# Ledger of designs, part 445: VHH binders against q9y6x5

Target 1, 379 residues: q9y6x5
Amino acid sequence: LPPKLLLVSFDGFRADYLKNYEFPHLQNFIKEGVLVEHVKNVFITKTFPNHYSIVTGLYEESHGIVANSMYDAVTKKHFSDSNDKDPFWWNEAVPIWVTNQLQENRSSAAAMWPGTDVPIHDTISSYFMNYNSSVSFEERLNNITMWLNNSNPPVTFATLYWEEPDASGHKYGPEDKENMSRVLKKIDDLIGDLVQRLKMLGLWENLNVIITSDHGMTQCSQDRLINLDSCIDHSYYTLIDLSPVAAILPKINRTEVYNKLKNCSPHMNVYLKEDIPNRFYYQHNDRIQPIILVADEGWTIVLNESSQKLGDHGYDNSLPSMHPFLAAHGPAFHKGYKHSTINIVDIYPMMCHILGLKPHPNNGTFGHTKCLLVDQWCI
Key: E = the ipSAE of ESMFold2; O = the ipSAE of OpenDDE; V2 = 0.75 times the mean of E and O plus 0.25 times the DockQ between their complexes.

## First folded at step 21 (VHH)

Design ka7 (framework vhh_7uia_1; at its last look DockQ between E and O 0.91; V2 from the best seeds 0.00; counts 0 for: pae E 2.3 > 2)
Fold by ESMFold2, look of step 21:
Structure ka7 (fold): chain B 379 residues (1-379), chain A 123 residues (1-123)
Amino acid sequence: as target 1 above (379 residues)
Amino acid sequence: QLQLVETGGGLVKPGGSLRLSCVVSGFTFSTYHMAWVRQAPGKELEWVSTIQGSGGYTYYERSVKGRFTISTDNAKNTLYLQMSSLKPEDTAVYYCARTQYKYSGEWTPFDLWGQGTQVTVSS
C-alpha cells in the first residue's frame, strides 16, 4: 500500500570508482534503474555531516552537525565518535525517518546510519541497531529485511550503513589498485547479496532502493604534511578538529592567532569565520569555530607527528575526488537512465516525494531529481 | 578475565614460514576488529594486519601484503597470522590486539593486548 524505501550508504565510495573498477552486480542494478554519476556533497566532506545532509536536505550550517568533532561553547558539550548520542547535537533538524514514523500506520528501521540510535526530537527510529562496526553486512541486512517484512505498523523507510570502502580508502589510499580492487569486489558482492535477499523475500518488485555514499577519497602522502606545531604554540588555541579542515578556538586574541597561522603553509587556506567562502554554506552556526584551516587536496594537517592515513576526505566539496554517486532501483524510478549530477541535499526532497511526505524546509531542489522518477515529466 | 595469548613464534631461516596464534578469552572477538602489531628491537610499534572480527575485510601493511595472511577460527576463539617468505626485517615481538572502527574514519586505540610472541628470522 504505502511506498517503501531502503536507503543504503557505502561510506567513502568515490564516484569514479564506478569507471575504474568492475561492478557486475551494481552494473545490473543500474541497468534496471537509474544512475547519478556525480553527487556534489556538502562542505566539510566528512561522514557525520554528509549522512545528516542526505536525510535532512540541509547544509551543515543549517542542520548543526558541522564536523565529526565539535564543541559548543555555551553548553560546553563535546561531540565525537565516543560521544555522539546526545540529542542536543542532532535536534537542529528533523531527519526523514522521524517524519516518516510519525505518520499514521508507518514505522522506520535502521541498521547503523549515523543518528538512527539517537532520540531526535524525542523520537528514535522504530527499529534500530546500536552502532557497532564489527556487525556483518549480512546481519544488518537480515535485520532490515526482517523489519521490512514483519513489522506492525509496517516499516516504510529503512536505512543501511556500511563502513567500506572508506576504511580501506583511508588505510591504503584510493590509488592502491591491488587492495582497492579486492575491497570494491567485496562491496559489489554485498550489493549482489542485497538484491538476491530482497528477491528471495518477495521485496524486490515493490521496494525502492537507493545506493549512495557520503563522500569520496583522495590520496595522501608523507611528503604532503602541514605541521601546525611549527606555526603556533598549542597554548594559544583549543583544537576542536584537525584535518583536512582544522577548527581553531583561540585562547588569546583572535587576530593574533590568525596572523600566526595565515602564512603557515602555501597549501592551506586560513579563514576567519566571516571570510569563509559563501559557496561552502559553512558560516552560520555557533558550532563552526572562529578560525578554520582548509588544507589543499591531498595535504594533511598534523601536530608535529607523522600521519598514518594514506587516503583522506573532508576537503573542498568542489573537488571531484570528494564526490560520491547515487544509484536507484524500484517502482518509483525509470529503468536504464543515467543522469550527470545532483546536489546531495536534493536527495531528501526526492525521498520525501517517493514516500508521500511533506518535506521540512530544506536546501534541496526537487527539480534536479525529477528525471529519475517515473511519475514526473522529463523531456 | 579478558585475555589474549599469542603462540607460534620461534627461530626460522629467511624464506621460511610460521603461523602465529592468538587465543581469545573472556570476550567474543567477532564483535571487534582484531589486529597483529609488531615491535623490532629498538623500534616503534608497527601495525601489521587487521581483520573484521565477524569476517570479511582484511587489511595489511604494504611490506607484508602477499606474504602474510590474517584469519580467524571462531570455533576455537582464535586469531591467526600465517607468515610466509620471512625476511630478517620481520624479526620482532608480535602482539595481537583489539580495536574498532568508528564513523569518523578513525580506529580506536588498541585497548587490549597480548604479551607477545618472539619471531626471529636469521641464518
Scores: ipSAE 0.481, ipTM 0.788, lowest interface PAE 2.3, mean pLDDT 92
Fold by OpenDDE, look of step 21:
Structure ka7 (fold): chain B 379 residues (1-379), chain A 123 residues (1-123)
Amino acid sequence: as target 1 above (379 residues)
Amino acid sequence: QLQLVETGGGLVKPGGSLRLSCVVSGFTFSTYHMAWVRQAPGKELEWVSTIQGSGGYTYYERSVKGRFTISTDNAKNTLYLQMSSLKPEDTAVYYCARTQYKYSGEWTPFDLWGQGTQVTVSS
């Protein structure tokens, strides 16, 4: 039988939550599998870009999903949460579920993973749910497990997405121990439900399961705001993406806009596109705007309004607060093994290996995950 | 017809309790997040609480945490707000509305509102 893999994402699950809170179900999952304590995600550390990096192995400049909000100057198209269904945005890469379905006697399933309800390269997941945040985890899990168990051709790759603890992190801030304890307890219970469901269906021993996240969360405050209106007139630019990495499209001379912004705040770095640090791998795409503003950790870029968020993400991907984790269980993985760090793009070649797929060119390094796999030599 | 109808408001003494109801028609609230918002005289609209339509997750404004409970009855297509330990500062018109959570971490604007129900907390 072909290998099967379920990829699960809990949005905004900061890696150090594992150290600061109790997760009986997740710890049991880890105990019987593997843990990567820290996953360095891609810049910017936002939901759409990082989820697409997981399933493509590419930096954002390469797969073309460079933010949650984008603008293409040639086609004049916009990308946003409310406008994410145009294949134009996704077709610069081939996600793993498409690769999987191109194989003989295989199909893919998805429960609200970003991009899975869009035909990419004229291929859409054989089974998928349209995104709806109001749909319970249980319903998503039921559909995924039904498809894994009863589909023909068999589902060999599936994705499951959940919005917590991201939503709560934004609302309460990651430093709110009372509320976040409650939220994270619920997440652990959901993991318990997942494991129990798989056991009940007889899938647990044969299904490879990866539990990960796209980014962490940092504490924000009303006392740490950067007001752009204090530095530049709104008529001089179009805001394509905002905090904490603002994408600026100048309406006047770029240099003039840059000069007005470069000293706007000591807590914000301002980059011309060509001067964006190489370590971000965030330069070589036309969808990246001419000027990028990067707020320091915990600072919020605003216009003439106050932020309602007590937590946020999208900051420098070297910040520990932005890093998620990865846990995995199944026949492909060792038991009781912990690894310190990998890059988020390393997940893709590992998944391809597990599924016996030829990976597309990617930025991941298979060598970084070899120690997690039972069939590989670990140096 | 899409409609939200609030009931249950009234006059209550400080420390008292009220239970607000919002009956939904024209759509299934389980496919949305449902929220309560309030507006006091001369003040801006204030978010109070949100519940995932399926009942999975709840959110509360800081000042009402521990005092207010949001819930749903699917069989009745009704949203509830149980208010306890009411304070004079809770005096407002209370509205139910629908919204959703997006990938970006933002909430959609409220696109459907009820007529509101008056809650007055006074000694």
Scores: ipSAE 0.683, ipTM 0.870, lowest interface PAE 0.8, mean pLDDT 95
ESMFold2 (binder alone), look of step 21: mean pLDDT 83; pTM 0.851

Design ka8 (framework vhh_7uia_1; at its last fold request DockQ between E and O 0.84; V2 from the best seeds 0.77)
Fold by ESMFold2, look of step 21:
Structure ka8 (fold): chain B 379 residues (1-379), chain A 123 residues (1-123)
Amino acid sequence: as target 1 above (379 residues)
Amino acid sequence: QLQLVETGGGLVKPGGSLRLSCVVSGFTFSSYHMAWVRQAPGKELEWVSTIQGSGGYTYYEDSVRGRFTISTDNAKNTLYLQMSSLKPEDTAVYYCARTQYKYSGEWTPFDLWGQGTQVTVSS
């Protein structure tokens, strides 16, 4: 039987939720598999970029999905969550589901993972759901398991995406233990349902399952606002993205715009593109704008209006609050093994190994994940 | 024609119960999130509860959690709000409305509203 892999994302699942809340079902999953306590994600720590980094093994500057809102100056195209289906944006990389289904006798399936309803290099996931956040977890899971059991050629790689705890994290903030414990209990129940469904269908013993996330969440406050309108007139720039990393396209001399912004707040770093720190790997793509503003953790950049969010993400990827976790179970993985950290780009070459695929050039390091795998020498 | 029609409002004593209904026509109910929003006399609109149109995941404002239950009946294209342990501060016009959640972490503005139904909690 060919190796099979299900990749699951619960959006906005901060790594330390595992230590601060109870997850009986996820803990049983981990006990019988592996845990990576912290996954260092890519800057900026937003949904579209990090989901694409997982499936390409590339930094944002290399795969071209550099933010949730983008502008390409050459083509004059705009990208947003209401305008994300143009293959132009996605074609700078080859995601794993494309590579997988180009192999003989293999298919890929998808339930809402960002990009899986786009024909990337003229190739769309063999089975997929168009994105619709109102479709229940149970329906997403039922479609995925149906495709895993009944498709010809067989589905060997599948993805499943869920919007929580991101939505509730934005609403309440990660420090609201009463509300977040209720939210996270619901998510743990969904993980229990996932495992039980796979067991009942006879998939559990031979299917590799990864449960991970794209980023964490940090607490915000009305006391921590940076009012951009107080520092610079709207007419001097085009705003491509706002918070917590603003993307600024100057309409006048770039140095003049920079000088108006550089002392705007002690809680915001202002970078000319060439001065963005090398550790971000966030410079070498035309979609990265000439000036970026990076707010300190828990600070929100606004345009003279209050923010209603009590939690947010997108901050510096060195912050533990921005890190998700990774758990995995299946024949490829050890049982009861805990690992401290990997980079999010390391997930791709590991998945390629599990599936027997030749990875495209990428930024991941297979050696970082060897100890998770039964077929590798960890020493 | 896209339409939302609320019914089930009325006068009720404190501690009482009501069930609001919102009948949907002209669009696929299960393709959206559906919400209840209320407006007390002289006050601004206040979000109450949201549900996936397929009847799955639910959200509640803190003051109504445990007292109100949002639900759907897809065969009847109807959204419900079961209200229990009603308090005088629950007095408001209750509207049903349509929204969606996006990958970006934002809810869309409510783009379709019902006419509202009056709920009055008074002895």
Scores: ipSAE 0.688, ipTM 0.866, lowest interface PAE 1.4, mean pLDDT 93
Fold by OpenDDE, fold request of step 22:
Structure ka8 (fold): chain B 379 residues (1-379), chain A 123 residues (1-123)
Amino acid sequence: as target 1 above (379 residues)
Amino acid sequence: QLQLVETGGGLVKPGGSLRLSCVVSGFTFSSYHMAWVRQAPGKELEWVSTIQGSGGYTYYEDSVRGRFTISTDNAKNTLYLQMSSLKPEDTAVYYCARTQYKYSGEWTPFDLWGQGTQVTVSS
């Protein structure tokens, strides 16, 4: 039988939550599998970009999903939550579920993973749920497991997305131990439900399962605000994305806009597109705007509005607070093995290997995950 | 056809309890996040609580946490707000509304409101 893989994302699950809170179900999952303690995600550390990086192995500049809100100056198209189904935005890369369906007589399934409801390169996930955050985890899990068990051609790759602890992280902030402990407990219970369901269906021993996240969460405060309106008139630019990485489209001379912003705050770096640090791999795409503003960790870029978020993400991808974790279980993985760090783009070639797929060109390094896999030699 | 109808408001003494109801018609609330929002005299709208329509998650404003409980009855297509240990500061018109959480980490604007029900907490 062909290998099967379920990829699960709990949005906004910061890596160090594992050290600071109790996760009996997840710890049991890890005990019987592997853990990567820190996953260095891609810049910017936002939901759409990082989820697409996981399934493409590409930096954001390469796969073209460079933010949760984008603007293409040539076509004058906008990308956002309300307008994310245009293949135009996704077609700069080939996600793994498409590869899975095209290379083999196999099917893919998705429960609300970003992009899975879009025909990318004229191929859409064989099975998918339309995104609706109000749908229960149970219903998502039921659909995924049904597809894994009863599909023809068989579903060999599936993904499941869940919005927590991101929503709660934004609301309460990651440092709110009372509220976050409650939320994280619920997440652990969901993991318990997942494992139990797989065991009940006889999938546990044969299904490879990866549990990961796209980014972490940093504590924000009303005392750490950067007000752009104090630096530049809103008539001089169009705001494509705001915080913590603002994307600025000048309406006047770019240099003038830059000069008005460059000293706006000591807690914000202002970059012309060509001056964006190479380490971000966030330059070579037309969807990246002429000027970007990058707030320091925990600082929020605002207009003449007060921020209500106590937690946020999107910051420098080198910050530990932005890093998720990766845990995995199944025939492909060792048992009781822990690894320090990988890059989020490394997940793609690993998944391709597990599924027996030829990966598309990508920025991941398969060598970084070899120690997780039973069929590989670990140096 | 889309409608939210709040009931259950009234006058109550400090420390008392009330249960608000919001009957949903024209749609299935399990497909949305349902929220209670209140507006006190001379104050801005204040979010009180949100529940995932399927009942999976609840959210509360800090000032009401531990005192208020949001819940749903799928069979009745009704949203509830059980309020206990009421304070004068809880005096407001309470509205039922629907929203959803987005990939981007934002909530959709409330696109449907009830007419509201008055809650008055006074000695």
Scores: ipSAE 0.913, ipTM 0.961, lowest interface PAE 0.5, mean pLDDT 96
ESMFold2 (binder alone), look of step 21: mean pLDDT 83; pTM 0.852
OpenDDE, look of step 21: ipSAE 0.865; ipTM 0.937
ESMFold2, fold request of step 22: ipSAE 0.593, 0.534, 0.581; ipTM 0.828, 0.818, 0.818
ESMFold2 (binder alone), fold request of step 22: mean pLDDT 82, 82, 82; pTM 0.837, 0.841, 0.833
OpenDDE, fold request of step 22: ipSAE 0.909, 0.913; ipTM 0.958, 0.960

Design ka9 (framework vhh_7uia_1; at its last fold request DockQ between E and O 0.87; V2 from the best seeds 0.78)
Fold by OpenDDE, fold request of step 22:
Structure ka9 (fold): chain B 379 residues (1-379), chain A 123 residues (1-123)
Amino acid sequence: as target 1 above (379 residues)
Amino acid sequence: QLQLVETGGGLVKPGGSLRLSCVVSGFTFSSYHMAWVRQAPGKELEWVSTISGSGGYEYYEDSVRGRFTISTDNAKNTLYLQMSSLKPEDTAVYYCARTQYKYSGEWTPFDLWGQGTQVTVSS
């Protein structure tokens, strides 16, 4: 039986939620599998970029999805939620579902994972759901499991995406224990449903399942705002992306724009593109704008209005609050093993290994995940 | 053909209860997130609550949490807002509207609104 892998993402699931809240189903999942306590994601720590990093093993500068909102100066194209289906944005990399699908007797399925409804390199997932946040987890799970069981050629790689606890994290903030407890309990219940469904269908023992997330969530406040309008006139630049990493396209001299912004707030670092710290791996792409603003943790960049968000993400990827976790179960994984940290780009070569796929060049290190796998030596 | 129709508004005393309804026509609300928004006299629009069309998740403004309950009836294609422990500050025109959650963590602008229903809380 060819190996099968289901990759599940609960958007915005901060790693330390596991320590601060109760997850009986997830803990049981972990008990029977493996846990990586912290996953260092890629900068910026946003949804589109990190989800694409998971499935490509690439830093954002390499796979080209450098933000949730992008602008390409050459083509004058914009990328956003409302315009995310143009292959132009995705074609700088080859996601794993494409690689998998191009193999003989294999197909891929996706329930709303970012990019899966786009023909990338003229290949679209054999099975996919168009993104609609209103579609229930149950329906997504039903489709995924149906495809895993009944497809020909067989689905050997599948993705499932869920918007919580991100939405709630934004709304309530990660430190709202009352509301987040309720939300996270629901998430745990969904994990329970997932496991139960897999068991009922006879998939549990043979299907490799990875449960992870793209980023965490940090607490924001109305008292921690950075108003750009206080520093620079809006007519002097085009805003491509706002908070917490603002992408600035100057309409006047770049240096002048920079000088107006560089001391805007003690809680914001302003970088010319060439001065972006190397550790971010966020420089070598034309879609990165000439100036970026990086707010400190918990600070929100705003224009004319205050933000209503009590939680946000996108900050420095070294911040623990931005880190998700990874749990996994299946024949490829050990049981009862916990690992401290991996990089999010390490997931890709691991998945390729599990599926027997030759990985495209990537920034991941397979060695970082060897301890998770039964067929590898642990270092 | 797309239409939202709110009903259930009225005059209630403080501490009272009221149930608002929003009947959806022309589309299936299960394919959207449905929200209640209110506007008090002389004040800006205020978001009150949102529910996924599938009924999976509910979101509330802090001031109404624990007092208001948003729900749906799929069979009737109707959105509800059960309001309890009403306060004078809850006085407003209440609108239902549809939206969706985006990958980016933003909500789409409300693209469809009802006519609104007046809720007045007064002794």
Scores: ipSAE 0.892, ipTM 0.957, lowest interface PAE 0.5, mean pLDDT 96
Fold by ESMFold2, look of step 21:
Structure ka9 (fold): chain B 379 residues (1-379), chain A 123 residues (1-123)
Amino acid sequence: as target 1 above (379 residues)
Amino acid sequence: QLQLVETGGGLVKPGGSLRLSCVVSGFTFSSYHMAWVRQAPGKELEWVSTISGSGGYEYYEDSVRGRFTISTDNAKNTLYLQMSSLKPEDTAVYYCARTQYKYSGEWTPFDLWGQGTQVTVSS
């Protein structure tokens, strides 16, 4: 049988939730599979960029989804969470579901992974759900399992996306033990349901399953606001994205805008595009604006308004609070193996290996993940 | 056509209970998130609670956590807010409203509102 892979994301699942809360179902999944305790994601640590990095193996500057809100200076186009379906934004890379379904006798299926309802390179996932956050996990799972079990040509790659614990992390903050414990227990129950459903349908033994996330979450506070309006008049720039990484398009001389911003707060770094630290791999794309502002962990950039967020992400990708985990189970994976860390871009070449696909050029390193795989010598 | 109608407000003593209802018409209730938002006299609007129309995840403002319960009945296209242990600070007009969660981690602006129902908590 051709190898099959289900890639599952629980958005905003911070790595240390595994150590600080009980996950009987996920721990059983890990016990019979593999765990990567920390996944170092890409900067900026936002949802659209990191989900696309998982499925392309590319840094954001290379795949072109550089934020959740973007402006392309060459074409003058705008991207937002309400305007995300133009293939223009997604076409700077080839995600794994496109490569997979273009193979003979293969299909791809998707339940709401970012980009899967877009015809990227004129190719949309063979089976997909249009994004709607109100659709239950059970309905997403039922569609995915139906497609995995009943499609011709067979579905060999499938994705499943869930909005929690990201939504709760934003609403409550990761330090709200009572609400986060309730939410994380529900997520563990969903993982139990996933495994049980796969077993009942006869899929469990021959399906590789990856459970991962795009980023973590850090605590915010009304005591940690950076008021941008107190430092610069709104008329001097166009705001492309606000917090925690603001994207600033100057309307006047860039140096004047930079000088007005550079001393705005000790809790914010201000970068000219050419001065963005090399370790971010966040410079070489026209969609990255001439000035970016990077707030310190837990700080929120505002326009003289209070913030309602109690948790956020998007910060420096070196911060442990921004890191998700990865767990996997299936015939390609060892049983009972734990690994400390990989880079999020390493997931793509590993998935290509499992599926027998030729990876496109990417920033991942297959050697970083080979110890997870039964067909590799781990040295 | 698209309509939200709140009922169940009234006068209650501190420590008492009320159940608010919001009947929905003109759209598929389970395809959205629904919220309760309140406005105390002389104050700004304050978000209270949100739930998916399909049920499953509920979100609460800190001051009502443990005292209020949001729920839905999809068969009746009705949103509820069960309020217990009411305090004078809970005195407000309570609105139901429609929203949605996005990949970006943002909630859409409330694009549909009810007329509101008055809740008064007084000795």
Scores: ipSAE 0.623, ipTM 0.839, lowest interface PAE 1.7, mean pLDDT 93
ESMFold2 (binder alone), look of step 21: mean pLDDT 83; pTM 0.850
OpenDDE, look of step 21: ipSAE 0.726; ipTM 0.890
ESMFold2, fold request of step 22: ipSAE 0.593, 0.572, 0.523; ipTM 0.826, 0.809, 0.788
ESMFold2 (binder alone), fold request of step 22: mean pLDDT 82, 82, 82; pTM 0.835, 0.834, 0.831
OpenDDE, fold request of step 22: ipSAE 0.875, 0.876; ipTM 0.957, 0.960

